# VH-VL binders against p86728, part 15

Target 1, 153 residues: p86728
Amino acid sequence: SNLQCKIAGGGELIPIRTPEYRAWVPLGEVGLNVSDSKVLIFAARSCFGAHILLQNNAEDFKNAVYEIVIGGMKNTRSGIRQCVGCKFDEWVKDKALNCRFFNYFWISWCGDEVWVGHGYRPPHNRILRYKYENQPVINAASVRSESDTYWAL
Key: E = the ipSAE of ESMFold2; O = the ipSAE of OpenDDE; V2 = 0.75 times the mean of E and O plus 0.25 times the DockQ between their complexes.

## First folded at step 12 (VH-VL; framework fv_ebrasodebart)

Design f2 (at its last look DockQ between E and O 0.74; V2 from the best seeds 0.00; counts 0 for: pae E 7.9 > 2)
Fold by ESMFold2, look of step 12:
Structure f2 (fold): chain C 153 residues (1-153), chain A 122 residues (1-122), chain B 108 residues (1-108)
Amino acid sequence: as target 1 above (153 residues)
Amino acid sequence: QIQLVQSGAEVKKPGASVKVSCKASGYTFTSYGISWVRQAPGQGLEWMGWISAYNGNTNYAQKLQGRVTMTTDTSTSTAYMELRSLRSDDTAVYYCAREYYDFWTGYYFDYWGQGTLVTVSS
Amino acid sequence: QAVLTQPPSVSVSPGQTASITCSGDALPKQYAYWYQQKPGQSPVLVMYEDSERPSGIPERFSASNSGNTATLTISGTQAMDEADYYCQVWDSSSDHVVFGGGTKLTVL
């Protein structure tokens, strides 16, 4: 095939719950393999602070990572960065999370940029993009959250 | 009201061990980490490490690796720090602090225990 | 691991503005936090996220983080502000917390 930007998963969505806690949940351990993919589409039901880490491998939390934060700062800001917990390299005002209902999001690391958007139809509704000088190969992803969060991945 | 209450002062000889307790109240214990910070007399704050009350994961300062053990007991909402093979330069006030992790901005300490003086004398 | 450098002491007259600096290579990419410690007491958070003030901290406390330097500023300094002040960052590369060496603020 000539698919440049393969979407991770491709099957039935995998339900995950992340309590208010700092531990990452590796997606590979729940059956989602991103090692041959360039796009992740997911849904989250959360009041705020949904975090997605894209990693060269599942044990790398320092180097060769992207962190995407959806609805950070009490559901007021979304952003991207190349280290966990550092200042965003790019961010936007964003209030897309909902405490009562699932909303859809997508992340692309296809090509030479990282893109983030709303909905389930990339590249539609892109809210963020950033070009990094050093693009790691992404083979793993992990999630965690600032509030009790239900994911469908 | 959030409180961290530590065990009382200790006097130890070199080579002994000390175990300091930190009892938390007023919040969901398993939702936060606990860091331990010490301060030698007349000196600054030195971070020793942290423990997750959720899963027991730890991260210790490199200087203390192999001599320190941090644990929690979720049934009593209590964190513990044990320092082994004590030396005179381990004389310090030992603080526990609730570790607030902001996924956007990093780690900081919003509530501190009252401190526990550990004196190591020959 | 990151290193944060503070002057060991700062002196100010009552009513004047005190500035306490904190220098380090981590500061462009990390948020700075500030703690006040009075003699015989535990530290208290006085500024967070570079420039934010917790509830209960007087408005005369402010802070900034620009380049390699974070600065805690106390305007209209009062005798009760006499304390040690520590800056702090999280070093994401080592996953360690780092404190500055502390600054004794003296109000004369």
Scores: ipSAE 0.021, ipTM 0.652, lowest interface PAE 7.9, mean pLDDT 88
Fold by OpenDDE, look of step 12:
Structure f2 (fold): chain C 153 residues (1-153), chain A 122 residues (1-122), chain B 108 residues (1-108)
Amino acid sequence: as target 1 above (153 residues)
Amino acid sequence: QIQLVQSGAEVKKPGASVKVSCKASGYTFTSYGISWVRQAPGQGLEWMGWISAYNGNTNYAQKLQGRVTMTTDTSTSTAYMELRSLRSDDTAVYYCAREYYDFWTGYYFDYWGQGTLVTVSS
Amino acid sequence: QAVLTQPPSVSVSPGQTASITCSGDALPKQYAYWYQQKPGQSPVLVMYEDSERPSGIPERFSASNSGNTATLTISGTQAMDEADYYCQVWDSSSDHVVFGGGTKLTVL
């Protein structure tokens, strides 16, 4: 059960802003370590395209990664994939983001499945689920966005 | 209108270097990358590498590692490609192209320069 | 490291449907893009984002994917469509771009 997996963070929210460019902001650089966790809960205020990258290596943004896109395609879809810019392994029609208000999301990578849901209470309101052949090994995470986005993690 | 205008044709001897320029206009230069693609006479398209006009990061084709250098000048919105130690099989038309990254689908090239012929001969 | 294979040439009569294939192991996971190149001209993007066309590209151009093969389809082929066509993918693992060998489309 994902409820038995450790949630990243120390309880205090870390604010992050990503502008309208494709540069990644490593969460480790802002003091959030996910290496011993299996669940990430965050809030985002964004018009479209909030991206979360789960990484095996903090320095590698291409290999052994899992990318979660929330509110992609102009806030019409959300999906998960096992590389940046490749075809999605799972996606749904989803108007997940709001330009004016923070919405909460959770991502879990317990076992050999990656889950994504709305809200701050895993495993409720799950919208995506994908079982990978191998257990994801996640030691770092990064965020970026297609639009000016404010994060709270 | 978006345009990529390249420098003129070059004739070089083997062992020499060539530097081709690509001036971009009609869009925010630093928001996109530039890719270089060459085409030998009667042959297909060969990707050489690209450079980010935003942060200057580069990625070169494996076969050209150590022999090619890509740079940008943001003040003039110009990209440069230098190829060293030229040989006869480097004879080709060299294209610059705007690298477009769709966060959903990946990288492609939506605008191309007119091409620059580089001839390497003894 | 990825390789894309295209047939060297395809021939069609005017009005017929032309199909140009692009095969590679990367295609199940990567999107394929298509370019048209006429003699003495620069390549022109004709298909992106699966079945999306840039402005100015006729609707007779379409693209599809199945397994490890991407296909560019030109319905009602016209003389003006005679050109070389190249498929292209971005390999996310290497961050390299790969082109197919190109296909010469002849309109008989």
Scores: ipSAE 0.025, ipTM 0.696, lowest interface PAE 4.7, mean pLDDT 91
ESMFold2 (binder alone), look of step 12: mean pLDDT 93; pTM 0.947

Design f3 (at its last look DockQ between E and O 0.71; V2 from the best seeds 0.00; counts 0 for: pae E 3.2 > 2)
Fold by OpenDDE, look of step 12:
Structure f3 (fold): chain C 153 residues (1-153), chain A 122 residues (1-122), chain B 108 residues (1-108)
Amino acid sequence: as target 1 above (153 residues)
Amino acid sequence: QIQLVQSGAEVKKPGASVKVSCKASGYTFTSYGISWVRQAPGQGLEWMGWISAYNGNTNYAQKLQGRVTMTTDTSTSTAYMELRSLRSDDTAVYYCARDYYDFWSGYYFDYWGQGTLVTVSS
Amino acid sequence: QAVLTQPPSVSVSPGQTASITCSGDALPKQYAYWYQQKPGQSPVLVMYEDSERPSGIPERFSASNSGNTATLTISGTQAMDEADYYCQVWDSSSDHVVFGGGTKLTVL
């Protein structure tokens, strides 16, 4: 299988830090626009709980969203869900994060499926796949974390 | 030990306001939220709203919008709930409860105050 | 706005298994929480995240979720379990908390 969707970003990594609080950091505020893309590749150094929110509306964090949790439950699981705090549509046992080193990940929302994988080369090393009834319409993205996390997007 | 201690019973006339306090102890106050839930005599639990002691954000039940105000005092670890324009059907036991939330699940209440009876009668 | 429906009452004999249901369209998507309330007392959390027990809650308490129905099950029901039980969800669309109407459990 191949993935021919456009990758977000201009090729230069944007550093972001999220502390141990619930606040979302919109990627648009740091100059990363995902509205014309279908793939997001990023690196994260984190002990646990790296969250990526795909949004239809940049101002709406509750409705028409897809949340990807990497290294949740103290870095034991990763999953995809359709709203923050909701039941996961798909999840796997996954020790994805590292406190000391950056690990790479990719998220794609091509067609009517959301994919998540390890590394920086989609669609390789896919760990999650969920097919939704409708094609996800994503115009923005945000990140937050359960632990002090350094991002590179 | 975690405790929520509420203020004493209140008797009010219709049209008046009441302000109930809830003093928290045994945990980091600013790391959690406080919800208020009321229960009319012989009736079920009704969620009124919540306030975050972390950032001060509030969310009120739709039917109480404009009539309820929730606040916190972080220096005393105390939450307050003010209900205005009281009427007879506001007679109830009012509970404060600690909001528990993690990134994996939703909101629920793991610790509750002892309740405050508010009676509204002419 | 989410709605949760519970039966008004459930009766069981001591030692029997009690089942209290909670139905709502939000339940396939939202976690259910359960509270026990005895007369003149504050509610007590007895189950969270559909099927997890807080510390101090007896193992005879369990819960499950199937479709749009959450069920609280009390095996080997005891007299002390007589109480009102409420289910609760957080509605992500409105960011509101919703309680069921409550179920009075009577131990005959």
Scores: ipSAE 0.434, ipTM 0.826, lowest interface PAE 1.3, mean pLDDT 93
Fold by ESMFold2, look of step 12:
Structure f3 (fold): chain C 153 residues (1-153), chain A 122 residues (1-122), chain B 108 residues (1-108)
Amino acid sequence: as target 1 above (153 residues)
Amino acid sequence: QIQLVQSGAEVKKPGASVKVSCKASGYTFTSYGISWVRQAPGQGLEWMGWISAYNGNTNYAQKLQGRVTMTTDTSTSTAYMELRSLRSDDTAVYYCARDYYDFWSGYYFDYWGQGTLVTVSS
Amino acid sequence: QAVLTQPPSVSVSPGQTASITCSGDALPKQYAYWYQQKPGQSPVLVMYEDSERPSGIPERFSASNSGNTATLTISGTQAMDEADYYCQVWDSSSDHVVFGGGTKLTVL
């Protein structure tokens, strides 16, 4: 039973705001520990461009394992890529975000794939999957956004 | 109508400096970066570096570190590139180009200036 | 430093299809961009994001990026397409822009 996939966090969501800029906000600095976890569930209120980075090391923003972009390209695409700013490995058309209301999302790195979905009940409403060759060690996560974004993590 | 208009051709001696201007129009200057790219006679394009018109951050090609300075003047929507300690192999056409960091796509150049020939002789 | 390698020249007859390659280890991880430079002129963006065509670029221009190779394809090549063509990526590790060496397309 110790092989079950653990969800990050303690049940209460942590509020964060990311203004329009390129700086990452490390989730460990706001009290969210993703080490030993395999699933992250969160909500975001944003016009477009919510970015989540899954990292081997909390201070490494260039060699991160995965970047997930929700509502990129002005809220028309979502995708998974293996480094900050590189070509997407998987993406879909997706109008995931709303300027006025929070929507829920989840990310799983359980097993041999990274999955992304809508809602708060993985694996329901999965929109993306990417099979990695070697299982990554993810100890940290960070967020940033292209537009003013409110997070509940 | 987006335009980048550069200063005129220059002839310089070795050891001198040159400062090329690039005046932008038709868009919000502070929302984009400016890259500088040079092309020696008969050669390909060589990226020199960029400057953000938003916050003034720069990133220079390693080959040019210590010899190049890029600046902007937001009141005139003008970017500048200064290359110091000129050598004969700095003879080239110098282009400014508008670059946009797209969080999805990365850096690319959608509009280019007309180019400025800098000749370094003798 | 990332390196992009292009053939120095490609020749085609009018009306034929031209194919210009760009090879490099960065291409599986980065979007490719293509620029056309006619003699005495500034470069012009002709393809972006691997395969997208900017407005105003003729439909005969297309591009792809697969494996370590990006390819610019010009179908029905015309004399006005005679130019130098450069591929470009962003090397995210150094935060530097890299151009290929360029390919001279000759239309005879």
Scores: ipSAE 0.296, ipTM 0.735, lowest interface PAE 3.2, mean pLDDT 89
ESMFold2 (binder alone), look of step 12: mean pLDDT 92; pTM 0.945

Design f4 (at its last look DockQ between E and O 0.35; V2 from the best seeds 0.00; counts 0 for: pae E 3.1 > 2)
Fold by OpenDDE, look of step 12:
Structure f4 (fold): chain C 153 residues (1-153), chain A 122 residues (1-122), chain B 108 residues (1-108)
Amino acid sequence: as target 1 above (153 residues)
Amino acid sequence: QIQLVQSGAEVKKPGASVKVSCKASGYTFTSYGISWVRQAPGQGLEWMGWISAYNGNTNYAQKLQGRVTMTTDTSTSTAYMELRSLRSDDTAVYYCARDYYDFWTGYEFDYWGQGTLVTVSS
Amino acid sequence: QAVLTQPPSVSVSPGQTASITCSGDALPKQYAYWYQQKPGQSPVLVMYEDSERPSGIPERFSASNSGNTATLTISGTQAMDEADYYCQVWDSSSDHVVFGGGTKLTVL
């Protein structure tokens, strides 16, 4: 309903792999720019802990705008928080990830709300919704994972 | 068995420098960081800073900026903390601790060294 | 940077429930960790908020948060629980770690 926003990407899927360490992989470095978009659709094959960081400053990974965790706590929870290492503002019990197969997800940050859903058709199958005080300014995004993860964005 | 073993006690004069070592074992050294925490006699815990053994990045407490340097030697799995321009109020037990980052809850110190007493006196 | 405030001391009789508080503006946003320190020993991680206890920590230890106050609760307090307890947070705004002033728990 509020998703009149542009989807990031040019239609071609970009493959990314993040090993099971803490390093962030900036999406800009692999050719995906989110600065002019408000929706990100992606697929992930992972056992647990797929993290997406929405950033105001591409060089700031700790005081970022939002962090979305899919399949955290050993693939038992998914959540949204305002910064890395902060308390989650919204979370749900969710077994979202699969070790063997790619699952699709979408994130939207239109207006002053962040939405997260399963599948590749926003706003359907929304699992998280959080309204923040201010409209986020997102210029970059990064991914990392707690387990060996394959991405398609 | 995870262990952090620190160097022995030090006695220093004001204005001198001290370098404390912390040898880690029982885990992959480069997958974690090391934090340093000190405790003056009869006082509480004071965080000094940390260093990542993964990428070498450091972060020091504001009050110690310019006076402290933390380093690591990955070949020996050893962390070092150097404190310069020592004064009497630097007298404390200095601890190293394994800096563990939980992806959900954040930073915690799950293993600690035995502590190193540093005495600064004229 | 963030400040964490703890009561300097708490006293309980054996078998009673001990509550140690930690207050600070960062606590609504940051998880709190708790450490136990006995005389002449290094600190030991005993709890962290909204998570499972570390291995070897008794079930009588629990942690909670309400507003800007974190609380370490020890049910059925035993003599061996007598120690100093410190709360700790990571302040995301300054990227610094902050400890509380510590609380001496006495078991009467």
Scores: ipSAE 0.336, ipTM 0.802, lowest interface PAE 1.9, mean pLDDT 91
Fold by ESMFold2, look of step 12:
Structure f4 (fold): chain C 153 residues (1-153), chain A 122 residues (1-122), chain B 108 residues (1-108)
Amino acid sequence: as target 1 above (153 residues)
Amino acid sequence: QIQLVQSGAEVKKPGASVKVSCKASGYTFTSYGISWVRQAPGQGLEWMGWISAYNGNTNYAQKLQGRVTMTTDTSTSTAYMELRSLRSDDTAVYYCARDYYDFWTGYEFDYWGQGTLVTVSS
Amino acid sequence: QAVLTQPPSVSVSPGQTASITCSGDALPKQYAYWYQQKPGQSPVLVMYEDSERPSGIPERFSASNSGNTATLTISGTQAMDEADYYCQVWDSSSDHVVFGGGTKLTVL
């Protein structure tokens, strides 16, 4: 409600399944374009380890702007890091995911910070924030998971 | 007590294969992975790869891709590593290690087997 | 593809502080882990996640990771600490485990 920036998608939710594998699934290749957006709202059903990568370039997985991990460390932590697989810049205790039910999450890169929260009403239930030094250009997003995960984006 | 017990020493000719076993006890086998690490005589540790006991997913060191296969048998809590097309420079002690792998922290090897000497000589 | 460089050996007198370094470009962005290997034995985890100590490892062991260098420090070094020490990181770009070349700690 309080965010003034465009939310990605704006239409029918796109179902995606990521089995327990390490490859990123580019969202643009399944029809979700984030290049003119500043907010991503999605749902996931997963036991643990839902990963979202915000990217400057749709084909570049080495220079990701931000990796968000929801329910990492076997569904006990969520965090923001500025490269794939590096130490987290910000993290919190968080039992965010459910093996049997979808839960909603949102990510915002509107303004001078990256925010992450629970639910589908940003900025409500924000759990993480990170202030970047330079305004990033985010043109793409990708997902992967540590456990079998169903996404609705 | 957490314990990893490996199979006995092997002597092989070049071109043969070897399969080393690693029997785990004292913990929930499917909650962890198993990494295999080798150490050539007088040399340091070299990671060979990893297998998840939860789902059987593997990740092999690039140097060994195509020559190594890692498997598990959850009914016996046993991990296996097979190395094919053996060369003289594969002579090493082969360790299994319990692998707490997480995408948060990476790989951590908290318990190790006793090692299995594999000697490759013509 | 990451490389971790350790000095081949470090010598200290009993009771003194030993410092074993591990250098590499991956270290600013990754957790460092340390393993001890005594002659004829399997490696043992002695420090994890940069600076955490497993249960059963003496308090004289500590570690840090700053810049391109991780450091294992043993204060009040004892003869039983004589061993090879290996640092380890995750190279997340290749999803590979990298070990340092090892450092032989001699207590004399």
Scores: ipSAE 0.368, ipTM 0.788, lowest interface PAE 3.1, mean pLDDT 90
ESMFold2 (binder alone), look of step 12: mean pLDDT 93; pTM 0.952

Design f5 (at its last look DockQ between E and O 0.66; V2 from the best seeds 0.00; counts 0 for: pae E 3.8 > 2)
Fold by OpenDDE, look of step 12:
Structure f5 (fold): chain C 153 residues (1-153), chain A 122 residues (1-122), chain B 108 residues (1-108)
Amino acid sequence: as target 1 above (153 residues)
Amino acid sequence: QIQLVQSGAEVKKPGASVKVSCKASGYTFTSYGISWVRQAPGQGLEWMGWISAYNGNTNYAQKLQGRVTMTTDTSTSTAYMELRSLRSDDTAVYYCARDYYDFWTGYYFDYWGQGTLVTVSS
Amino acid sequence: QAVLTQPPSVSVSPGQTASITCSGDALPKQYAYWYQQKPGQSPVLVMYEDSERPSGIPERFSASNSGNTATLTISGTQAMDEADYYCQVWDSSSDHYVFGGGTKLTVL
């Protein structure tokens, strides 16, 4: 099926660096607004643990959120969950990240499902899919990492 | 060897305050949080609150809001818990515990102090 | 505010399997952790992440989660396993920790 949802961003990549700590970096603070979009495409150079948080409220990192973890468990798993620190609703074995090179990823939250895939061409190379009841409206997004990570969004 | 060593037993009058210390060693203090858990005689464990030694953020149990204050001294790797306006039902053994968390799992207490008995009596 | 419910007591004979349950609406969403406490001692973590054992915890200890119920299982129960056992979760909505009421395990 075709993914006919708006992609976040204006086409120009915004560089972001997240150091090895647990603090979230809101994408809105660097000029990336996802409020009118349903797809996020990004690149990451990281050894392990690239985290993306989709938020209903830009100030709320706990409620009405989806967290996507790429290259978790020392770059062996990727997954989706409904809150930070919660059990994963879906996860797969996945060596997604590279310490030396940027890899591309996409996240979509069209309709009632959240999709995650490798590459920059959704819906191709989808690795995760989960249907959520009562999906919250996504108005913001943030990133953090378990290792020094360079982002391009 | 990871250790949490707490201050000694306290005897207080109702209305007084108590401040219990918890000295951590064997790990990077500022990389973890500290929780405080108390246990009244013959009762179960009750979580009191949490403090991050990384950024100083705190979160207290609802029933103790306004009466408890948790702090840390990173220079001495010591956590402190102050409980004010003491009453008889605050009599308990008070434990500090190290909060453990990684990015994939939740929060739990992997190391505990030896406990501090606080007795509140007239 | 999450609530965790445990049976007040469980009794087993030596060598039998003991099962201690912990029920709560948060358990489908949050990991359960288990602690052992012997009289006059501090609690000790015996199971984390639903089914993992810390170093030094015997293999006879195991845990599982199904629906809104977490279960701590002790196979081949020994006298030394007599203790109070507590389940615990972290509530993501409130950022609070919650303990069960505790279960006294008696080895007959």
Scores: ipSAE 0.509, ipTM 0.842, lowest interface PAE 1.1, mean pLDDT 93
Fold by ESMFold2, look of step 12:
Structure f5 (fold): chain C 153 residues (1-153), chain A 122 residues (1-122), chain B 108 residues (1-108)
Amino acid sequence: as target 1 above (153 residues)
Amino acid sequence: QIQLVQSGAEVKKPGASVKVSCKASGYTFTSYGISWVRQAPGQGLEWMGWISAYNGNTNYAQKLQGRVTMTTDTSTSTAYMELRSLRSDDTAVYYCARDYYDFWTGYYFDYWGQGTLVTVSS
Amino acid sequence: QAVLTQPPSVSVSPGQTASITCSGDALPKQYAYWYQQKPGQSPVLVMYEDSERPSGIPERFSASNSGNTATLTISGTQAMDEADYYCQVWDSSSDHYVFGGGTKLTVL
């Protein structure tokens, strides 16, 4: 089934670069507001380790967050967890990233679940689904990466 | 092949400082962190802090904040821990350990130095 | 900051199974790690990621993490397994490492 919740953005894609092992880049600071949205569609070109943080507040990197990791473990796993650095609540084997080419991904926090998939047509190619008992309201998102990563958001 | 080799034992008076070195070999030094862990006689392991050899960022245990400084020299693949204002209860074996940080697998110590005894006596 | 509690000692006969527990509120959401320290030696990683064995660690070592308790299990315990054992977690709220108090395993 198609998600019917609002997709973030609606303008030109925003290019950003995250060098390896860098601090979080808040997407609001680069002009992407997710506060009234439930779906994020983006592209990334990276060897491994693209991280997306869904946040209740843009300044909160520890509490009331969900972290999605695409191509972790040197591009062999993707997963969802409820805090930065905690064990994953759900993960799959996944070789999602490519060093040379942009690949598309989507994340949905529509309803009471978090979904993750490949491509730009949610809910197609969903790879992860998890229902959190106490899902916070998501008002911000941030990105970082384990390897040099180019994003289009 | 991976080795962490620490400087030799030290004897200090209260109020002095000590600087322990940890020379790494057999891996890409700038890709990992170094944690320092101490062990008082007959006691358990106490984490002191970590430093990233990649960018020099540090995080210190709260009880040691203000007394400890951790640094690296990437040209020699060496980490340093300096503890100031020594007290008699700082007597311990001080270990350096390679801080394995993978954003997925976790945060743990896969290789350890041989330890450096620091004795603080009145 | 998180706290990990271990029994101070565990005794076992050679060839029997030893079980060392580690309790703490962080364990449901954090991976547990285990270190062995023999007298006069540096600690050695013996289990990581709750239940994984590093290369070179005998298959008789296993571990689990369920609820508020992580457990290190040594089957067919040998005299050379006599050591102190420490559990460890990452405390994501402080970005600090936390060790348990240690357990002395005695093999009689």
Scores: ipSAE 0.283, ipTM 0.752, lowest interface PAE 3.8, mean pLDDT 89
ESMFold2 (binder alone), look of step 12: mean pLDDT 92; pTM 0.945

